# Ledger of designs, part 209: VHH binders against q9y6x5

Target 1, 379 residues: q9y6x5
Amino acid sequence: LPPKLLLVSFDGFRADYLKNYEFPHLQNFIKEGVLVEHVKNVFITKTFPNHYSIVTGLYEESHGIVANSMYDAVTKKHFSDSNDKDPFWWNEAVPIWVTNQLQENRSSAAAMWPGTDVPIHDTISSYFMNYNSSVSFEERLNNITMWLNNSNPPVTFATLYWEEPDASGHKYGPEDKENMSRVLKKIDDLIGDLVQRLKMLGLWENLNVIITSDHGMTQCSQDRLINLDSCIDHSYYTLIDLSPVAAILPKINRTEVYNKLKNCSPHMNVYLKEDIPNRFYYQHNDRIQPIILVADEGWTIVLNESSQKLGDHGYDNSLPSMHPFLAAHGPAFHKGYKHSTINIVDIYPMMCHILGLKPHPNNGTFGHTKCLLVDQWCI

## First folded at step 10 (VHH)

Design uc55 (framework vhh_8dlx_2)
Fold by ESMFold2-Fast, scan of step 10:
Structure uc55 (fold): chain B 379 residues (1-379), chain A 121 residues (1-121)
Amino acid sequence: as target 1 above (379 residues)
Amino acid sequence: EVQLVESGGGVVQPGRSLRLSCAASGFTFSRYAMHWVRQAPGKGLEWIGNIYHSGSTYYNPSLKSLVTISRDDSTNTLYLQMNSLRAEDTAIYYCARSYWGEARTSFFDYWGKGTLVTVSS
C-alpha cells in the first residue's frame, strides 16, 4: 500500500504558545508522535514565502515567492497581496504535490494551501478548493478526508490550511492572554475534530499527519512606529511591500534613495540588495527589490498614520517569536520523541522520504529530521 | 482617524442590480488594496473580492460572474456592482482595508460599519 501523508498548517502558530497555553488534543497527538519545539523558518517570515518553502524545501530567493506582495523587475509584473493565480509567480520551483502526481501516478488533494489552486509547471493538485477564507474548517476537513478515501489514482499527499491563529494574533497581539487563550482553545478543538474524523474513517492508523505552521507572532504597539514618509517623499520611489520589511523600487538614483533612508530610524536596518546579510538567503532573485528595509522586532513601518496591528510577523528569522513548531504522528514517526529544532526547508526532503519520492534539488538537510523517523538510525 | 463608510444598501427585488459605495478618509486611499466582504444572517463572513492599487481585481470564484469591483482614487471611493441579485445575496456588506503584505487571513485593519442589502420581493 503506498504511504500517505496529510500536511496541516495553522497560520501564525507561534512555537511558545505550546508552553503558555493548554492543548489537551494536541498534547495527546504529540504523546503518541513527535514534536519539534522550534522550526526556524525562512526570511521573510511571511505566509506565502514560508508555506511555499515547506513544500519545496527552498529559500525564498530560490523558489521565487519572496513576499506576499511582489514586483518582478524582468517582466514588470506585480503580485497582489491577495489571490494572484498567475502561474508565473509559482513556476520557479516544483512543489511536492506536483512531484507526487508526476513521479508515481498518484493523486494530491488540497484544502486551501497557498499555491494549490494554481497550475504549476502545467500541473494542478488533482483535487483542490479555490481559495475562499469563508469556507469552514469542517468543510475543508470533509473534502480532504473524502478525497483520501475516494480517489483513483489514490491520494497519497493531502494539505489542509487554516487562517487562525494568525488573524487573531494580528488583532489582539500574542500577549493578550485572555483573547489568545480563547482562540487557541478553538484550534485545539479543531485538532480534536481532525483526529476523531480520521479515526472514524479508518484512516488514522495508516496515515502520516504533520501539524505545523509558517511563522510566529510578536507584539506590536502604536508606540513603536516608523513613519516612512518622514524619511523620504513617496514621489522618489515605488513601494512594493511595507511592513515589517519594506521593498523599495527607486524612481531616481538608487544611492540618493538609500542615503535618505539609511539613518532615518534607529529601529530599522536599510540594505542595498547586494548588502542584505547572507544568513537571510534573500538576495538572488529579480523579485527582491534594490533597497530593503527591515524593522526591529515589534516595530511597524507606516505611511504617516497609526497602525491597528497589535501583532505582526515578517521579522528576522533568528527571532524565536517568529518560529512555529512541528508535530507529527503516523507509521513513519517515532512515538513520544521530542526534538529541539529543525529548519523549515528540512520538512520537504523528510516528506519526500516518507512518500518514497525523489526530491528536487533543495536547501534542506535530510539528516536534520532523521531522528523523527522509525526507518532511520539517529544514534 | 481612518474611516470607511458604506452606502447604497436597502431593499431590492430579485433579479435587479445594485451598486454599493464605500467612502474612505484618513489615509492615502490610492496606496492600499481594498476589499468587499459580506455576512448573511446566521452565517460567517464571505470574501467577495478586492482591488489592488493598480486597478487589478480578484474575485471569489463563486461570485465572479455576478460582481464587479472598481475604485475612484480621485474621490477616495470604492464600488461594488452586483447583478442578478438573489435571496441568498441578503447580507450586511462591509468595505475593508487589508494590511500591506498580508494575505490569506480574514482579519483586516479597518472595516466600515456595513450596509444592509435585503433581496425580497
Scores: ipSAE 0.510, ipTM 0.776, lowest interface PAE 2.3, mean pLDDT 92

Design uc56 (framework vhh_8dlx_2)
Fold by ESMFold2-Fast, scan of step 10:
Structure uc56 (fold): chain B 379 residues (1-379), chain A 121 residues (1-121)
Amino acid sequence: as target 1 above (379 residues)
Amino acid sequence: EVQLVESGGGVVQPGRSLRLSCAASGFTFSRYAMHWVRQAPGKGLEWIGNIYHSGSTYYNPSLKSLVTISRDDSTNTLYLQMNSLRAEDTAIYYCARQYWGEARTSFFDYWGKGTLVTVSS
């Protein structure tokens, strides 16, 4: 009887892939559900920041996961590892699974969504898998469906994370149609497996399923490199993150470091923290470094070497190449409805509504997603 | 050019210890996280563990009690100490460099050629 939701992420699934490749299983899912063609993610357009924004409805400066590599100037702590279990990094927000578990008679389940293997505000997902990239999609799916079908109190919120097409997007670049076609077909087959498994177990008719992603991918090249070591000697600063957003912690006067960087490349913007554009919502957090470098789309910041990356993300969130999509199916959603654009922070209040949870204060706007929902008036 | 060269492999008896080295050149070694990965005959790649530029180490839980990863930034060298070796540890051992600011992908920028470890009585 209580509403149930499964949130699935395919890391690095650029919205444009839907128009350039065939997805028969995903198209069948969308035909009986809803599609949001573009989701405008948060800056920076990286995995951990955007996955945490989906489940908190907050900009990165507010939830505290501001990059995949971070330094906190107040506590002097470093975060550089997806296996780091320190709750300190995650405690600036309350993700939806924590709120879900604090409701009477509800559990959460997680197959490797970022943060789900960490106790956040002394609450860890009721059922979870420690992150391990070697665990197959099938094993993650088997655990999630087992927990959805066999748990007491019932699992009402479940998450499933998969690393592709991000890994292949980095390796081949999004313009490699031969390799990307193979990778994306494999993902479509996994979506087919997901739907078939849910139908076989009697879950499909009563389960709300969201398929989304954290960011897109853009083409990079050996012809588009910015050598940071030609701009400034490495002895003048500590590097916290490199590309395409470099996070610089000066060892000398901040203005001197800024002056050495500001005119180094026409394909890189250099910002003092207080001068970062307001539209990024990337300023008010101790983990955002005193100087931030932002490379132009398709440009890679390097340290006196070439780069093997043919695709990357992290760029300006206004770029369509950085946008994922959102597809959904289930009793809460209309059938055959297409919507143009939502903000990634809008997903959280929509999910709270579906689950009957009161959202924590957030940066999303419920009105942006109400047209997707059968119990809402949108016209 | 970025180069990673593994050494220290060979034939070793079960129950013994072995230390592998990886010599790095062509980049500022101290600024990168480094990984050890192995491939046993007829099997896929298995991640062993990593060490960050800060010195923090993380290990595959299946291997945690058997291995120690360390680095010497003054000599641009990565180490893998292996203890209580079993026949199942027979594999080609690779060192690999992690790209900055990437999470959860299996993407590594550069790999060594590998060094063969054979555990046999």
Scores: ipSAE 0.501, ipTM 0.753, lowest interface PAE 1.9, mean pLDDT 91

Design uc57 (framework vhh_8dlx_2)
Fold by ESMFold2-Fast, scan of step 10:
Structure uc57 (fold): chain B 379 residues (1-379), chain A 121 residues (1-121)
Amino acid sequence: as target 1 above (379 residues)
Amino acid sequence: EVQLVESGGGVVQPGRSLRLSCAASGFTFSRYAMHWVRQAPGKGLEWIGNIYHSGSTYYNPSLKSLVTISRDDSTNTLYLQMNSLRAEDTAIYYCARDFWGEARTSFFDYWGKGTLVTVSS
């Protein structure tokens, strides 16, 4: 009987929320499992890129989902949250559910993880829900647990995605203790519901469960705005993405556009594509635009107006505010073990190991997650 | 000052059609994607659909056959055409401005105050 894994994401769950708020259900989960305090995500620290990095083990330049808004100059196609269903965008990598289905007679199940409602290399998750933000956590959980118990061939890999605390982090900002306390308590209650449901259905003892996130959140302010329209007239370029990482496609000479931007604000860095820092691993893909602007933490790039966002993400992946956590429980994991840091790309080869799958070439290092696993030597 | 003002709501009989408008001001309307969202009494927000600066439209699959979204950039106006209205379509309808490069948030940077649509006989 093959091992089973459920991968759960709470979008925008900043790692240090665990230190500043009470999570009784999550703490009970961790007590009999493992906690990684910080997960260093990939640049840019956005939802689609990091969710795809978790399930492929690749940097964004390698898997091709380089932002939530993209333009491919070779094909002239545009990608956004509302037109994300073209397989073209997802086909530069093979996510774990595709590998799971193609190796042996196994099924995958998905409740709204980014990419799972798209056929990738002509393979779609065996069971899936089309993305719809109106569908409750309870309904997503009911479908996933039904598929884990009642599928043939058996579901061995399942994913569950939830939009909070990201939506509230944007609306209130991570420093709004009153509103964030309410939101995070609700998430902890959902974790309690998840564990209770798995126990009631007899799944808990034999299922590996990972709870993680794609990024954190930082506080923004009306006092920290960069007006792009004061730097350069909009007729000189096509804007592909805006904040906090702006993707600029010049309509005139690239050097002329760069020169208009490079000294505009002390609170953003302006890069020609070939000058993007190597540590970002954000250069070698046609979907990365000729000029990239990177705002400093907490600064918002705007188009001659104010911003209502009190929280945001997408910033430098070295920033602790951008880091999520990872907690896990199940037969593959030690009990009561705490680990400091892993890279988000390390999750993929660890999951492949747990499921007995041969990983595709990836940027993760299995050695970084060995201390979490009962069948491995830590040192 | 960014403003979004919805209009065209009111009492409508079941099975009829209705067109809502949203007048935008205080920003370069043609540079932004725009959304329609509704909230039925005692319920959460339900996304209806959006239209990009390119004119491309995307809809909630549950509503796609019943609604059409369009825009007129020359008048800074967003439209929602609704057909075959049912009692369950009774809601406050909001237009909202998208923010660049966000996914899965359901948070928009500017909203109108909403227009009430009541579907009853």
Scores: ipSAE 0.429, ipTM 0.681, lowest interface PAE 1.7, mean pLDDT 92

Design uc58 (framework vhh_8dlx_2)
Fold by ESMFold2-Fast, scan of step 10:
Structure uc58 (fold): chain B 379 residues (1-379), chain A 121 residues (1-121)
Amino acid sequence: as target 1 above (379 residues)
Amino acid sequence: EVQLVESGGGVVQPGRSLRLSCAASGFTFSRYAMHWVRQAPGKGLEWIGNIYHSGSTYYNPSLKSLVTISRDDSTNTLYLQMNSLRAEDTAIYYCARDIWGEARTSFFDYWGKGTLVTVSS
């Protein structure tokens, strides 16, 4: 009876992979659904920030997950990476699974989407898996489909997260066609498994499914390094995050640190917090440090050493290489429709509409996604 | 230049304990989080746990009661203590250096070559 939605993320799935590689299962999904060719993500173009923007509809400065490595100057707390489960970090926004559970006695289910194993405003996903990278896609899929079919109150919102192609994108770089072809074929096969499982269980025709990602991937090189230790001695600052966006907390006068950094590399922009470009929407949060350094596309900031990363992300969100795509299928969506571009913050109000939820105030624009939906007027 | 060298593996009987070491060189060890990862024959990589530059530790929930990770920044050495070893713990054990600002990735910029632990009677 109530509408149901499954939101699937393949981490680091660059939009133009769709044009350069074969995806028979994904193309069959799109043929009977919709495709958004580019999703303009939020800055910085990192995993935790963008996954939280998808489910809150907010810029990073508003939802508070401003990087994968953070420091909050007010409380003196550190967030060192994906293993921190302190609700403090997640409490500046209300993600869609929390809203789903608090409106009309609905359940949510989660297979490892960032934040779903954390109680946020004292509410945790009704069904969830604690994050563990060694758990197979098959096991995640088995749990999600079990919960979609066998829950009371009914699961109306479910999420499924997979780490590839991000890990391989870092290891091989997006320009390694031989290795990336193998990785992307495996992902397409997983999409085939997902569709087949939903059909076998009688869910396919009545479930809305969104397949998307948080960011893309850019080619890096040992020839494109910025040695931060050549710019400034580490005794002058505390390093909060490094590459490709460095977050600098000065131990001395801020202007002195800024002056040591501002002319260090032609391939790095140095900003005082108040001078960060307005278009980034990356300024109004205590977790954004007094100085940020933004490397040019394909450049890596290092600490007096080499880097083995052949691919990376986190760069300027205007770069097409940083953009994911969005594909969707189900009773809420048109069939065979292609759309050029939406903003990643637009996904949240669209999902709220599909589920009949009242969205929290957000930075998305529902009008941008109307043409994807069968119950909306689009000329 | 950057090197990680694991040691302490070998053949060990079920129920025994073993401590693995990882010697780091070529970088400022104290500025990085470090990980232990293993790979059983014919299987994929399994994350064991990590230790941050602050000393905070996080473990794979399925392994938490069986392992302890520690570090000695004065000797640039990472340790993995394993207790109550079982045949299923037979694997190549790797230490790996964490990447600043990465989340939910199996990519690490530097790995050791691994040390083999065989649990057999």
Scores: ipSAE 0.500, ipTM 0.739, lowest interface PAE 1.6, mean pLDDT 92

Design uc59 (framework vhh_8dlx_2)
Fold by ESMFold2-Fast, scan of step 10:
Structure uc59 (fold): chain B 379 residues (1-379), chain A 121 residues (1-121)
Amino acid sequence: as target 1 above (379 residues)
Amino acid sequence: EVQLVESGGGVVQPGRSLRLSCAASGFTFSRYAMHWVRQAPGKGLEWIGNIYHSGSTYYNPSLKSLVTISRDDSTNTLYLQMNSLRAEDTAIYYCARDLWGEARTSFFDYWGKGTLVTVSS
């Protein structure tokens, strides 16, 4: 029987939530599986970029989804979650569901993972749900499990996406223990529902399940604001993205815009595109704007106003607050094994190995995930 | 300081049209994309559509033929035109300011308090 994999994302699930809150269902899942305590995501630490990095194994500059808000100067196209269905934005990489469908007699299923409702290289997930935030976790799970059991050719790769705890992390901030405890308990209950549903349907014994996330969350404050309008008049540039990474397209000389910005705040780094730190792997793509502003952790860039955001992400990927975790269970994975850290780009070649797929060239290193897998030796 | 105030809701008969307004203040309205979102009783939030500062509009595909979003930057006002109203359009309608660089979140940093539309016959 071909191996099967379900990849689940809870958006904005900061790794250290596992240490500060109780997750009885997730802990039971981990007890018989594996836990990676920190996943070092890609820069910028945002939803669409990191979700696409998980399924392509590529840095953002390579896969082309470089932010949740993008602009292409050649075509004059804008990208956001309101118009994310244009294949133009997604075609710089080949996500794993496309590879899965093009290699042998296999199907893919998707409950709202970013990019799965878009034809990419003329291939769309065999079964998919158009993104709709009003659809419950239960309905997404019901569709995925139905497709895993009742498809021809068989579904061997499935994805399931859920918006929490990201929305609540923004609203309350990660340091609001009362509200975050309630939100995270609900997520743990959803994990319990997931496991129970898979067991009831006879899927649990033969299915590999990965539970992960795209980024973490850090506490923000009205006391930590950077007013961009105090630095530079808005007539000098077009704003492509704002906070915590501002993407600036100059309307005048780039050097003049840079000089107005570079010393505006001690809590913001200003980079010409060619000066962006190499460690970010965030330079070699036309969708990366000529000037990038990077706020320090917990600082919010604003346009002459306050921000009601009590939590945010998008910051430097070296920050532990930006890191998600990865837990996995199934025939491919060891039982009761704990690993400290992997890179988010390492997930793709590991998933290709589990599914028996030949990976497209990627930035991940299979060796980093070997210790998680029963068919591999690690040192 | 930042405020969004919806108006124009009420009881309306099936098949009729209704236009909602959202008055914005306390920020440079012309620099932000704006959204309309609704919540039917006992349901989650449903995104209706948005309008960029350029005037470009994007709609929930299930609602595209039924709604039109427009803006008047000179009066800081966002509009939602609804046509051929059905019982299932009964909901509280919210305007929300675009959250720069966020995706797939039901959190917007500024929402109105909502205006109730009841489609009844």
Scores: ipSAE 0.524, ipTM 0.786, lowest interface PAE 1.5, mean pLDDT 92

Design uc6 (framework vhh_8dlx_2)
Fold by ESMFold2-Fast, scan of step 10:
Structure uc6 (fold): chain B 379 residues (1-379), chain A 121 residues (1-121)
Amino acid sequence: as target 1 above (379 residues)
Amino acid sequence: EVQLVESGGGVVQPGRSLRLSCAASGFTFSRYTMHWVRQAPGKGLEWIGNIYHSGSTYYNPSLKSLVTISRDDSTNTLYLQMNSLRAEDTAIYYCARDYWGEARTSFFDYWGKGTLVTVSS
């Protein structure tokens, strides 16, 4: 029987939430599986970029989803949360569900993972749900487990996405212990429901399950604002993305716009595209705009107004507050093993190994995840 | 303060057309993507479409042939033109300001109180 894998994402689940709140169901999952305490995500530390990096093993400049808000000047196309269904944006990489379906006689299933309701290289997930935020976690879980048990060819790769704790992290901020405690307890209960459903259906012992996230969350404040309109008049540029990474398309000479922006605030860095730090791997793609502004952790770039965000992400990927975790359980994984850190791009080649797939060229390093796996030796 | 005020709702006959307006104040309207959403009685929110600062429009595929979104940046006004109205178009219609660079939150940072459209004879 081919190996099976369920990949679950709780959007915006900061790694250190595990230390600051109680997770009895997740703790039981980890006790009989593995925990990676920090996953170093890709820059920028946003939802669509990092979700696509998990399933392609590529940096954003290589897979083409370089932000949650993008503009292509040649085609005049816009990309955002409300218009993410055009294959044009997703076709610069091959995600794992496409690879899974094109090798052997296998199917994929998806409950709302970013990109799974879009045909990519003329291939869409065998079973999928169109994105709809109103659909409950239970309905997503019911569909995934139905497809895992009743598919021909068999579903060997399945994904499940949930919007929390990201939405509440933005609304309340990660330091709001009362509201975050309530939200995180609800997530732990959903993890308990997931495990119980898999056990009831006879899937638990033979299914590999990964629970992870795309990024963390940091506290923002009305005391930490950068007013972009005090730096430069809006008539000199088109704004493609705002905060905490501003994407600037100049309407005048690029150097003139850069000169107006540089030194405007001690709490943001201003980069010409070619000067973006090499460690970000965020330069070699036409969707990356000519000038990028990067705010310091906890600072919000605004347009002459206050910000309603009490929490945000998108900041430098070296910041621990931006890091998610990874927990896994199943026949491929050791029991009771803790690992310190992997790169988010390392998840893809590990998943390909578990499924017996040949990975497409990628930026991950299989050696970084070897200690998690029962069929591999550490060092 | 940021304000969005919808107007133009009311009772209309089936098959007729109606144009809704949204007056924006308290921010530089021309710089924001704007949305129309609606809520039918006893139902959840349904996204109608948006218009970018560039003037590019994107629509809910189920509504694309029946609606047109436009903006007048000189008067800070967002418009929704609806044609061939049916009973199922009865809803409260809201305009909303886009939250820059957020995904999967469905979070608008500001929206109006709505305007009621009732399609009946």
Scores: ipSAE 0.665, ipTM 0.845, lowest interface PAE 1.4, mean pLDDT 93

Design uc60 (framework vhh_8dlx_2)
Fold by ESMFold2-Fast, scan of step 10:
Structure uc60 (fold): chain B 379 residues (1-379), chain A 121 residues (1-121)
Amino acid sequence: as target 1 above (379 residues)
Amino acid sequence: EVQLVESGGGVVQPGRSLRLSCAASGFTFSRYAMHWVRQAPGKGLEWIGNIYHSGSTYYNPSLKSLVTISRDDSTNTLYLQMNSLRAEDTAIYYCARDHWGEARTSFFDYWGKGTLVTVSS
C-alpha cells in the first residue's frame, strides 16, 4: 500500500502570523504533528517562483520560473499571466507530480497549484483543475478528496492551493490587525474544514498532510516610494517587472542604463546581472534580465505615481518577514516536534522520501528535514 | 490622479450584444494589465477576464465564448464586447487596473465606479 501525501499552500502566510494571531484549528494540527517555524524561501520571494521551488527542490535560476512576470531573451517570449499554459516556461525542471506519475505508475491530483494545469515534459497531473480564482476552497477540497478516494492507479500525491492571505496582505498590509485577524480566522476555519473532511472520509490517520506557504508579507507605505521615472526615462529600457524587484531590459547601451540607475535612490540596490549576490542563486538563466533593481524592505518602486499597496513581498529572502512556515501531520511525521528553520528547496527531497520516489538532482538537503520524520535519526 | 471611467451600460434585450468602454487617465495605460469584473445583484464579485500590455487575453471559462476584451493604447481605452446577453448577465461591470508582478491573487489598485447592465425586455 503506497504512502500518500497532500501538500496544501496558503499564499502569503507570513511565519510570525502564528505568534500574533490565534489559530485553534492549526494549533490542534501542530500539536499532533510537526512545525517548522521559518522556511527560508528562494529569491525572488514571489508566488510562482517559490511554488515551483517547493515541488522541484531547485533555485529559480535552475527551474526557470524566475518571476511572476518574465521575458526570455533567447526566444523573445513574454510571460505575464497566471493563466499562461505555454509549457515552455515550466520545462526547465521536473516537478514532483510528474516524477510520481512516471516512476511508480501512480496518479497525481491538483487543485490549482501553479504549473499543475500545464503539460510539463508531456506529462500533466492525472487529475487537475484549470486555474480559476472564482472557485471556492470547498470545491477544491471536494475534488481533491474525491480523487484521493476514488482513483486507479491510486492518487499518492495531491496538491491544494488557496490565494489568501496574500490578497488581503497586499490590500490591508500585515500590520492591520483588525482586517488581518478576520482574514486569518477564516483561513483557520478552512484548515478546520480540511481536517474534518479528511476524518469524515477515513483518510486522516493514513494520509501525510503538509500545510505551508510560498512567502510572507511586509508593510509598505506612501512614505516609502522609489519613483523609477525620476531615475531614468522610460524610452531607454523595456520594463519586464517592477516591484520590489525591477527587471530592466536596456534599449541602449547597458552601461549607460546602469549609470543612470546606480545612484538614484539610497533604498534600492542596482545590479548588473553578473554582480547579483551569489547568495541569491539568481544569475544563471536567460530569463533574468541584464539589470536588476532590488528595493529595501517595505519600499515600493513606482512609475511617477502613488501606490495603493499596503503590503508586498519579493524582497531579500534573508528577511524573516518574507518567510513562511511549514506544518505537517501524518504517519511519516513525529508528533509534537518543533524545528526552527529549513530551506524551501529542502521540502522536495523530503516529499520524495515520504513517497518512495527517487528525487531528480536538486538544491535541497535531506539532512535538514530528517528530524521531522519518524523513520530517520536526527543527527 | 488615476481615473477609470466605465461607460456603455444600460437596458438591453436578451440575445443582443453590448460593448462597454473604460476610459483611463492619470497613468501610462499601455504599461498596465487591465481587468473586467462584474457583480450581479445579491452575489459576490465575478472576474470576467484580463488583457496584458502584450495584448494577451485570459477569460473566466464560464464566460469565454460570450466575451472579448480588447484595448486601444492610443486612446487609453479598455473594451468589453459581450454577445448573446442573458438575464444572468445583469450586473454592475467594473474596470480595474492590475498592479505589476502579482500572480494568482486579485489585488487591483484602482477601480472604476462601475456601469450597470440590465438584461430584460
Scores: ipSAE 0.410, ipTM 0.717, lowest interface PAE 2.5, mean pLDDT 92

